# VH-VL binders against Calcium homeostasis endoplasmic reticulum protein (CHERP), part 9

Target 1, 141 residues: Calcium homeostasis endoplasmic reticulum protein (CHERP), of Homo sapiens (Human) (q8iwx8r149to289)
Amino acid sequence: ETQLDMNEFDNLLQPIIDTCTKDAISAGKNWMFSNAKSPPHCELMAGHLRNRITADGAHFELRLHLIYLINDVLHHCQRKQARELLAALQKVVVPIYCTSFLAVEEDKQQKIARLLQLWEKNGYFDDSIIQQLQSPALGLG

## First folded at step 17 (VH-VL)

Design z91 (from z82 with heavy chain T57S)
Fold by OpenDDE, look of step 19:
Structure z91 (fold): chain C 141 residues (1-141), chain A 121 residues (1-121), chain B 106 residues (1-106)
Amino acid sequence: as target 1 above (141 residues)
Amino acid sequence: EVQLVQSGAEVKKPGESLRISCKGSGYTFTSYYIHWVRQAPGQGLEWMGAINPSGGSTGYNQKFKGRVTISADKSISTAYLQWSSLKASDTAMYYCARDFWEGYEEYFDYWGQGTLVTVSS
Amino acid sequence: AIQLTQSPSSLSASVGDRVTITCSATEQVNYLYWYLQKPGQSPQLLIYDASNRATGVPDRFSGSGSGTDFTLKISRVEAEDVGVYYCQQWDDYPLTFGQGTKVEIK
C-alpha cells in the first residue's frame, strides 16, 4: 500500500494557500520531492492537488497558489529529470487548469493563461496535453 | 518609491573584518528576499547569496560559503554582507538587489547603488 | 552550475543600428533575464523570462529564445544604450550571469 501522510501535505499546502510565500512554495515542493518514492506516491500527491484545486467552492486564490506550487514542481521535475512525478502531474494538469480557468472572470483568466504560455514555452507537457489546455471548455470533457 | 541604499566605500587590508549594509525603503522589507552580487574591477557579475529578511534564512553560492555571512535586521530594514577575514581578491563592487517574486514571475527589480570594497596591503 | 556564454564580448555600433547579443547556456534554461549596466551605474533589468520587457524599457529592446539559446536585440541603438549587457539564469542555484557584452557607440 502507498503510504503518505496527507495531513502533513495539507499542513504544508495551507500556508501556500493563505500566504503564498516563496518559502511556503519551496517547502511544499521539497516535501513532494522527498515523498516521490514511487509512481503511486507521485500519483497520490498529484491526485490530492487535483482534488483540492478542483473542489467545488475552492476560491481563486487557493487554486492559483497551488498552481504556483505545481509550476515550481514542474520546473524542478524538469531540472532533476523526475519523470515519475512529472508524469503524475501531467495526468491531472488538464482538470486543474481548465477548472481554474473557467471558474473565474476574464481578468483572472489572464493570470491562469500566462501559466499555460509558460508551460508550453518550457515544454513541461506533451503536445496533446497542451492542446487540451488551450481549449479549457473542451478540456474538461 | 522603492530604494536600496548601501553603505559607503570601504578600504581595508587583508585579514580585516568588514560588514557592509543595504537598507530598503518604500516597501515592506520582510516581504522580499535580498540578494548580494559582486563585481570585481572590470569583470562581470557574480551572485553571492541571499536572505529572507522575514525569517533570516539564507542561501549562499558555494564559492563564498564559509567566507561571508549574510544577515538582516528587519527592525531597521537592513541587510548585511560581512567578512571575518578579507582577501585582496575580495576587492569588488558589491550590489544588493531586491528579489521580486509573484508566483511564476521572479526577477531583480531594484538594485542598490553598490559598495566599493578595496582590499590591499 | 549553469554557465552562460554571451556573444559577442564587445561590439561597436552606430546610432540607429540593429544590435544582436546572444546568450548560450550549458543546459536548458526556463528563466532567462537580460540586464544593462550603464557606465558607473548599477545593473538594471531589461528583459525577464526571456522575452518580457521590464517596466519602462523601450520597445526597441526585445528578447527571444528558449532552451539553451537566447537573444537580445536592439532594433535601433541609441547613445543611452551604451553599457554592458548581461544575461542571467534563475533556473538553479547558484544564480549565474553571462560574462557580459560591452556595447559602444561609434
Scores: ipSAE 0.892, ipTM 0.950, lowest interface PAE 0.6, mean pLDDT 96
Fold by ESMFold2, look of step 19:
Structure z91 (fold): chain C 141 residues (1-141), chain A 121 residues (1-121), chain B 106 residues (1-106)
Amino acid sequence: as target 1 above (141 residues)
Amino acid sequence: EVQLVQSGAEVKKPGESLRISCKGSGYTFTSYYIHWVRQAPGQGLEWMGAINPSGGSTGYNQKFKGRVTISADKSISTAYLQWSSLKASDTAMYYCARDFWEGYEEYFDYWGQGTLVTVSS
Amino acid sequence: AIQLTQSPSSLSASVGDRVTITCSATEQVNYLYWYLQKPGQSPQLLIYDASNRATGVPDRFSGSGSGTDFTLKISRVEAEDVGVYYCQQWDDYPLTFGQGTKVEIK
């Protein structure tokens, strides 16, 4: 059955949003792996992150810090061969990245673009997704 | 300026206890993990473990788990590496290093000067 | 644990030479680092995430590679570049270092 405690998830996300420490990221990541029981569970978690990050008026620091969580989860998905959680994140990464990139000036865009270079090197996404991330206005179209 | 200053060289006999220290200054001590890395004479670098000074949580290389204790006293911005019973094979240079983390960037940005520990009969 | 093997174990270079050091991992590494330990000193960071120069590191140092194979290049060696170079991975605990590459100036 597909049941997730989204209040618990949000309680773990809030310290990431507010202070973004390595331990807060780890706690959010550990929760996601403990609850990644099936493809629907993975899609609920990934969709929740997308909704929080792409919400109208979301503060850039909220977007950035939750993208940092996603980055850590992508790495551990690859290490643990957690293909279902990886696939769920791959489905939402384009709107997440592109919305966040387009919302800010060049200095903050460079920080986000460096993360994309890391994602490309590490092989988290196929060429089609990378192409969309590299062209944010087209990726959202 | 950020500095990690370690305690002085030690000469010990097998079976003795020892605690060496790493004092951080010029930054918020509780905001960064401290790692311990050893280097036996003429050998390469070997990671021993780390501590989050904020809450005292630790992680160890299995090789050293049960052999050493990593701790911290955040009131004096100091991390410790401690043996209850030294062996001759513990002879090495011991470094502490600060773990810089910012989202997707992480690296050792500052290192202590090293503490030489010599254990011989 | 992820093992890292460097090549060569040592080399002798003249000022102005190009130096290449390799690091091979037993499995995929996403977060690879290069350090220089000058004689009598603590290690210092040169490269993080395979190819990013640390602050203050001259551009004669460059890193490349992905997966299991990585390289560090010094385009024109200077006398101050003497020491032991280490690669290091941060993909999985325990953190591990390569065995080192000693670079001497002849």
Scores: ipSAE 0.801, ipTM 0.909, lowest interface PAE 0.9, mean pLDDT 93

Design z92 (from z82 with heavy chain F100Y)
Fold by OpenDDE, fold request of step 20:
Structure z92 (fold): chain C 141 residues (1-141), chain A 121 residues (1-121), chain B 106 residues (1-106)
Amino acid sequence: as target 1 above (141 residues)
Amino acid sequence: EVQLVQSGAEVKKPGESLRISCKGSGYTFTSYYIHWVRQAPGQGLEWMGAINPSGGTTGYNQKFKGRVTISADKSISTAYLQWSSLKASDTAMYYCARDYWEGYEEYFDYWGQGTLVTVSS
Amino acid sequence: AIQLTQSPSSLSASVGDRVTITCSATEQVNYLYWYLQKPGQSPQLLIYDASNRATGVPDRFSGSGSGTDFTLKISRVEAEDVGVYYCQQWDDYPLTFGQGTKVEIK
C-alpha cells in the first residue's frame, strides 16, 4: 500500500486555514477523496485533521476552517457513498466538535452549533454520536 | 451596496454571435463565483454554469453542449456569457447571480436585473 | 441531475390566508433553497438550507423539511407575496430548480 504524503495534505490545509476559500476547501476535499483508497488511509487523514483541530493553542479560525472542510467531505461522502472515509470521520468528529466548541468564546459558539444542526438534518452520524455532540463537556469526558 | 448590473436587452438573428455582461460592484469581485441562470418566456429557472473570477475556472450545465462560454474580466469586475451562434431557442431572460459562500453556508444572495435576449428570424 | 417537483403549480389565496408549497426531490437533498420571483423582477432568496430565512425576509415565511420532502409556508399571505416561488438544490451539479409555484391573490 502506498504511503500517504501528509506533507502534501498539510500544504493543502494551509490555504484553507489562511484564506478559507471555496476553492481551497474543494482542493482539500478532492485530495482526501483521491487518497481514500483504504480504511487505514482514511483513518490517517481523519486522525490528522483531529490532531490539527484539537491541538492546544489552535486558533478558532483554524478549527472552524478545517471543520468547514470536514463538512464538505461529509456531504461528498454521503453523495458518493464513500463509506470508509465517512466511517473514519465519524470516529474523530466528537473530539473535533467538542474541543472546538468548548475552546471558543460564547459569542462564537453559535457558528459551530449551527453546524451540528446541519449535521443532524443531513444524517451524517448515528444517534450515539449526535448525543455526544449535543453535550460537548461530556463528549470529551 | 452590492450590485450586479447586466448589459441591456439584445435582439438578434439565428446564427449571430452575442456576449452579454454582468458587472459586480460593492464587493471584492474575485472572492465570489458568478453563476448564470436563464429563464425562457413563461418558463422556470435553469442553471447554465458558473465562473470563479479569481482564476477563471468554469463549470457548465452539460445540457448546453458547449454552446455557451462563460468568462470574466476581473480588472473591471465583469463576468460574461457568450454564444458563437445563437438559436431561436436561446430566447430568454438571462440572470447572473452571486454565489455567497462561507463554509457550510452557500446561496445566491444577489442577482442581476436580467438581460433579455430575443432571437428570431 | 436531481429533479425537484413543486406542488401545486399554481394557487390563488386571499390576503391573510395560509399558503403551503411543497418541493419533492428525486434523491436526498441537504442544501435546499426557496426563491421568490415577483412579477417583472429577478429571483430573490427567501430560505436557505431548508429552514433559514434570508436577511430581510419576513417571519411569515418559514421553511421546513429534510431528505426528499420540503415545505415553504406563508402564515399570512400579503399582496406583495404575489409571484412565482422556486425551490432549488445545491447538493450536486448541475444545480436545479423546481418548476415553480405561481401564487396569486384574489
Scores: ipSAE 0.912, ipTM 0.956, lowest interface PAE 0.5, mean pLDDT 96
Fold by OpenDDE, look of step 17:
Structure z92 (fold): chain C 141 residues (1-141), chain A 121 residues (1-121), chain B 106 residues (1-106)
Amino acid sequence: as target 1 above (141 residues)
Amino acid sequence: EVQLVQSGAEVKKPGESLRISCKGSGYTFTSYYIHWVRQAPGQGLEWMGAINPSGGTTGYNQKFKGRVTISADKSISTAYLQWSSLKASDTAMYYCARDYWEGYEEYFDYWGQGTLVTVSS
Amino acid sequence: AIQLTQSPSSLSASVGDRVTITCSATEQVNYLYWYLQKPGQSPQLLIYDASNRATGVPDRFSGSGSGTDFTLKISRVEAEDVGVYYCQQWDDYPLTFGQGTKVEIK
C-alpha cells in the first residue's frame, strides 16, 4: 500500500491555517479525497487532523480553520457517499470538537457551538456522537 | 459601504459581442468571489458562474460554458461578463453578487443593481 | 443539478396575514437560502442556512426545514413584503434557485 505524503498534507493545511480562504480549504478537501484510497489512509488523514487540532498550544484560529476543512469534507463525504472517510472523521470529531471548545472563551465557544448545530441538522453523526459533542466536558472522558 | 455597481443597459443584435461590468467598492475586492446570475424577462434566477478575483479562477454553469467568459480586473475592482456572439435568448437582466464566505457560512450578501441586455434583430 | 420546487407559484394575501412558502429539493440540501426580489429591484438575502435571518431582516420572517423540505413563513405580511421569493441551494454546483413565489397584497 502506498504511503501518504503527510508533508504534502501539511503544506496544504498551512494556507488553511494562515489565510482561511475558501480556495485553500477546497484544495485541502480535494487532496483528502484524492488520497482516500483505503480505510487506513482515511484514518491516517483524520488522525493527523486530530493531532494537529488537539495539540497542546494550538491556537484557536488553527483549530477553527481546520475544523472548517473538516466541515467541508463532511459535507462532501455525505454528497459523494464517501463512507470510509466519513467513518474515519467520525472517530476523531469528539476530541477535536471538545478540545477546541474547552480551550477558548465563551464568545469563541459560540462559534464552535453553531457548527455543532449545523452538524446536527445535516446528520453527519449518529446520536451517540452528538450527545458527546453536546457535553464537551464529558466528551473527553 | 459595500456596493456593486454594474454597467448600463445594452441593446444589441444577434451575433454581436458584449462585455458588461460589475465594480465593487467599500471592501477588499480580491477577498470575495463574484457571481453572475441572470433573469430572463418574467422568469426566475439562474446562476451562470463565478470568479475569484484574487487569482482569476472561474467556475461556470455548464449551460453557459463556452458561450460566456467571466473575468476580473482587480486593479479597478471590476468583474466582467462577456459574450463573443450574442443570441436573442441572451436577453435578460444580469446581476452580479458578492459571495460572503466564512468557514461554514456562505451566502450572497450584496447584489449589483442589474444590467439589462436586450438582443433582437 | 439539484432542483428546487416552490409552492405556491403565487399567492395574494392581506396585510397582517400569515404567509407560508415551501421549497422542495430533489435531494438532501444542507445549505438552503431564501431571497426576496421586490419589484424593480435586485434580490436580497432573507434567510441563510435554512433558518438564520440575515442582518436587518424583520423577525416576522422565519425559515425552517431540513433534508428536502423547507419553509419560509411571514407571520404578519406587510405591503413592503411584495415581490418574488426564491429559495436557493449551495450544496452543489451549479447553484440553483427555485422557480419563485410571487407574493401580492390585496
Scores: ipSAE 0.902, ipTM 0.952, lowest interface PAE 0.6, mean pLDDT 96
Fold by ESMFold2, look of step 18:
Structure z92 (fold): chain C 141 residues (1-141), chain A 121 residues (1-121), chain B 106 residues (1-106)
Amino acid sequence: as target 1 above (141 residues)
Amino acid sequence: EVQLVQSGAEVKKPGESLRISCKGSGYTFTSYYIHWVRQAPGQGLEWMGAINPSGGTTGYNQKFKGRVTISADKSISTAYLQWSSLKASDTAMYYCARDYWEGYEEYFDYWGQGTLVTVSS
Amino acid sequence: AIQLTQSPSSLSASVGDRVTITCSATEQVNYLYWYLQKPGQSPQLLIYDASNRATGVPDRFSGSGSGTDFTLKISRVEAEDVGVYYCQQWDDYPLTFGQGTKVEIK
């Protein structure tokens, strides 16, 4: 099992969860890129985010704010051509998005759905993943 | 109502110092970055840099780094753009703009009225 | 830095005309904006993220495009639409603007 300082990661995630400032997002993103040393490292980070976001009892702000982190990371993966981290996120994005979408009522669902439109326009995911995201109950099934 | 009110027009000579201001009101000043954008006479818009008033963190367009200082005084909700030694080429309109950020949405939602700086012999 | 080039540089339109302005980037842009600077005023946001109208912007303004090529359209121009239109990117620092498109209403 590849070693990663998950306590340090969680210490950076907590300000994102609690207050979600632009600087907190940037700090979490920078940590992820600094520690994206191999495909297993990338998969550990992405899996950790999936586990936190999809946990039973995770409240909406936790899910939304960590999805904001993922959004920023996706953009920078594309700009930096960070293929391994992008691929790791692509493997977990369906449960992350679909669980979060289905857990809330329509106004909060619309906030998450607008993000999907941005992801589609920016080309972060192939058509198969996009179709699953567009049909959340199906994507979780 | 959110407002960004800038200091008045300035007429200066080359070599003089100058500090212009951008006062934010109607919102929590420390919650938003303030950016500076210049517009030389008859020209387009050019981004100069930004500051986070909460901690004072700045970022600069390399073209202006070392030429200007961006600062803020959060106790009076004011951002500053400052030159230690003006040049004639600094003649321009200078705008401040508020950086609205919410997760995946970011844009300049409010602009100051502009400060015309004229630098001539 | 990401360079943005607008076309046309200027145009003259009659009230009711359709106006089309383009913005081309030197590399992929995920976050593209449009502003209007009316005569004697500061810039104001029209469109963010290529196609989303800012609050209070009339629906005669629309934006489209992705990648490197973006378009702003005014379906029926009005006298108040006079000014200089700018595209702007927020993908990478320094932030950059297009050179502007001056729209005159005759």
Scores: ipSAE 0.819, ipTM 0.914, lowest interface PAE 0.8, mean pLDDT 94
Fold by OpenDDE, fold request of step 20:
Structure z92 (fold): chain C 141 residues (1-141), chain A 121 residues (1-121), chain B 106 residues (1-106)
Amino acid sequence: as target 1 above (141 residues)
Amino acid sequence: EVQLVQSGAEVKKPGESLRISCKGSGYTFTSYYIHWVRQAPGQGLEWMGAINPSGGTTGYNQKFKGRVTISADKSISTAYLQWSSLKASDTAMYYCARDYWEGYEEYFDYWGQGTLVTVSS
Amino acid sequence: AIQLTQSPSSLSASVGDRVTITCSATEQVNYLYWYLQKPGQSPQLLIYDASNRATGVPDRFSGSGSGTDFTLKISRVEAEDVGVYYCQQWDDYPLTFGQGTKVEIK
């Protein structure tokens, strides 16, 4: 199995982080799906996003923009029944969401909270994950 | 105030070419996709395609089979919809719409007033 | 393409009545919108993401639903609510609309 080029991934993530355009998100999403060739690759990508988002000192915009990417990927996973990538993201979504939620000012938490509502409605995660997301302080416990 | 102002009504014959326009104002034109939606007389809404005026990237409804071209001139904040050869079935009201996008939120927030295109022999 | 079917195709209500319009999708839709096209006007956004009112939209309008079934409700219809209502999906391209529901006032 070919090794995943994480530098290439980071090169696509950077425009998402810096500008957060629809096209940048789409490019990142497409790259992820094109490289979701095995469960280990899926987990590697998901883990990388988790690490970037949950890193100490990460800016809100970085976290939010990458969460936007995750949202698009989740949606696409659901539509295309990309189970492995979806599963990989499900394993990392709690620390991603909870860290991002707790690290921001209250006025910005609403933006992230609205996303959770969307995730609940769309059925991306099981009830156990949703419950953890609904209680960010406990989710990181 | 955000506005999309479209060109005036057109009366054409089958086989003729046509380009209609949609000019954006009150916002950064290159920051939003522009979509085209048509509505035949007494009918519903049909999505035709879209353009990112920043880079010119376009997407089309396959139904039109390359019969239409969407373009943009960002220097004058204007998007275009054009036909090389009109058909009678192209008779419709044509709307441009601004694509608001912010992460997980996306919707048509502003619409042009519409351009009526009548194609008849 | 995702097909959206609205019900009813038309209705007539009295001012103050409750109006309900449904939209059914051929597959799961996560991004569902409602528009109103008043006579002689362009469509205007009412609801985005199934249940969020757009800016300036009166609270008498409400959207609900998930999966394949969605509903737009007008709690107390007013004369100014006359027009054709459309649902629209943004889950997949091409973007598609319902066939429309014409709402008239008696």
Scores: ipSAE 0.914, ipTM 0.956, lowest interface PAE 0.5, mean pLDDT 96
Fold by OpenDDE, look of step 18:
Structure z92 (fold): chain C 141 residues (1-141), chain A 121 residues (1-121), chain B 106 residues (1-106)
Amino acid sequence: as target 1 above (141 residues)
Amino acid sequence: EVQLVQSGAEVKKPGESLRISCKGSGYTFTSYYIHWVRQAPGQGLEWMGAINPSGGTTGYNQKFKGRVTISADKSISTAYLQWSSLKASDTAMYYCARDYWEGYEEYFDYWGQGTLVTVSS
Amino acid sequence: AIQLTQSPSSLSASVGDRVTITCSATEQVNYLYWYLQKPGQSPQLLIYDASNRATGVPDRFSGSGSGTDFTLKISRVEAEDVGVYYCQQWDDYPLTFGQGTKVEIK
């Protein structure tokens, strides 16, 4: 199986982090879907996002913008029935969300919390994951 | 203040060409997609397509693809909708709308006043 | 394309009445919007993401629903609320609107 080029992925993530444009998000999403060829690849991509988002010292905008990417990917996974990629993201969403939520001030927490409401409404995750997301402090415990 | 100002009403005959305009002001024009929405007389709203004024990338409703062209001139913050050959069925009010986008939030936040296009023999 | 069907197509209410409009989708919709087009005017955003009021929208307007069924409610309709209401989805292209619900005041 062909190895993923994670440098290529990072090159797409950087514009998302820096500019957070609709086109940048779309480009990142399209790359992820084009490379979601196997469960290991899906997990590699998801794990990479987790590592970038949860890294010590990651600033809020980096986390938020990459979560925007994840949100867009989740939506398209649902529509396209991309089960493997969705499953991979489900494995990393809790630390991603909880770390991002707990690392910021209350006003920014609300921004992230609104996203959770959207995720819950859209049914991206099972109840067990949602419960963990609803209690960020416990989610990381 | 954000505004989208569209060109005036048009009266045309079948077969004629037409280009209508939508000028944005009060914001960075290249930072937002512009969409075109049609409303035939007494009918509902119908999405036609959109353009990213920054790069000129367009997307079309398949129903209108090949019949209309969406373009933009970012130097004057203006988007265009044009026909090479109008039909009577093109008679409608045409709206441009700004695409607000911020992460998981996206919606039409501002609309032009509309351009009435009447095509009749 | 995702089809949206509104109900009713038209209604007449008295000032102060509660008004309910529904929007049904042919498939799951995550991004549902409501617009009001007042007579002789352009559409204006009322609700985004099913339940969020747009800036400046009175609290008498509320949106709810998920999946394929959505609802717009006006708790106490006013004369200025006359017009045609449209639901719209942004889950997939082409973007689509409901056929509209005409609201009149008696």
Scores: ipSAE 0.904, ipTM 0.953, lowest interface PAE 0.6, mean pLDDT 96

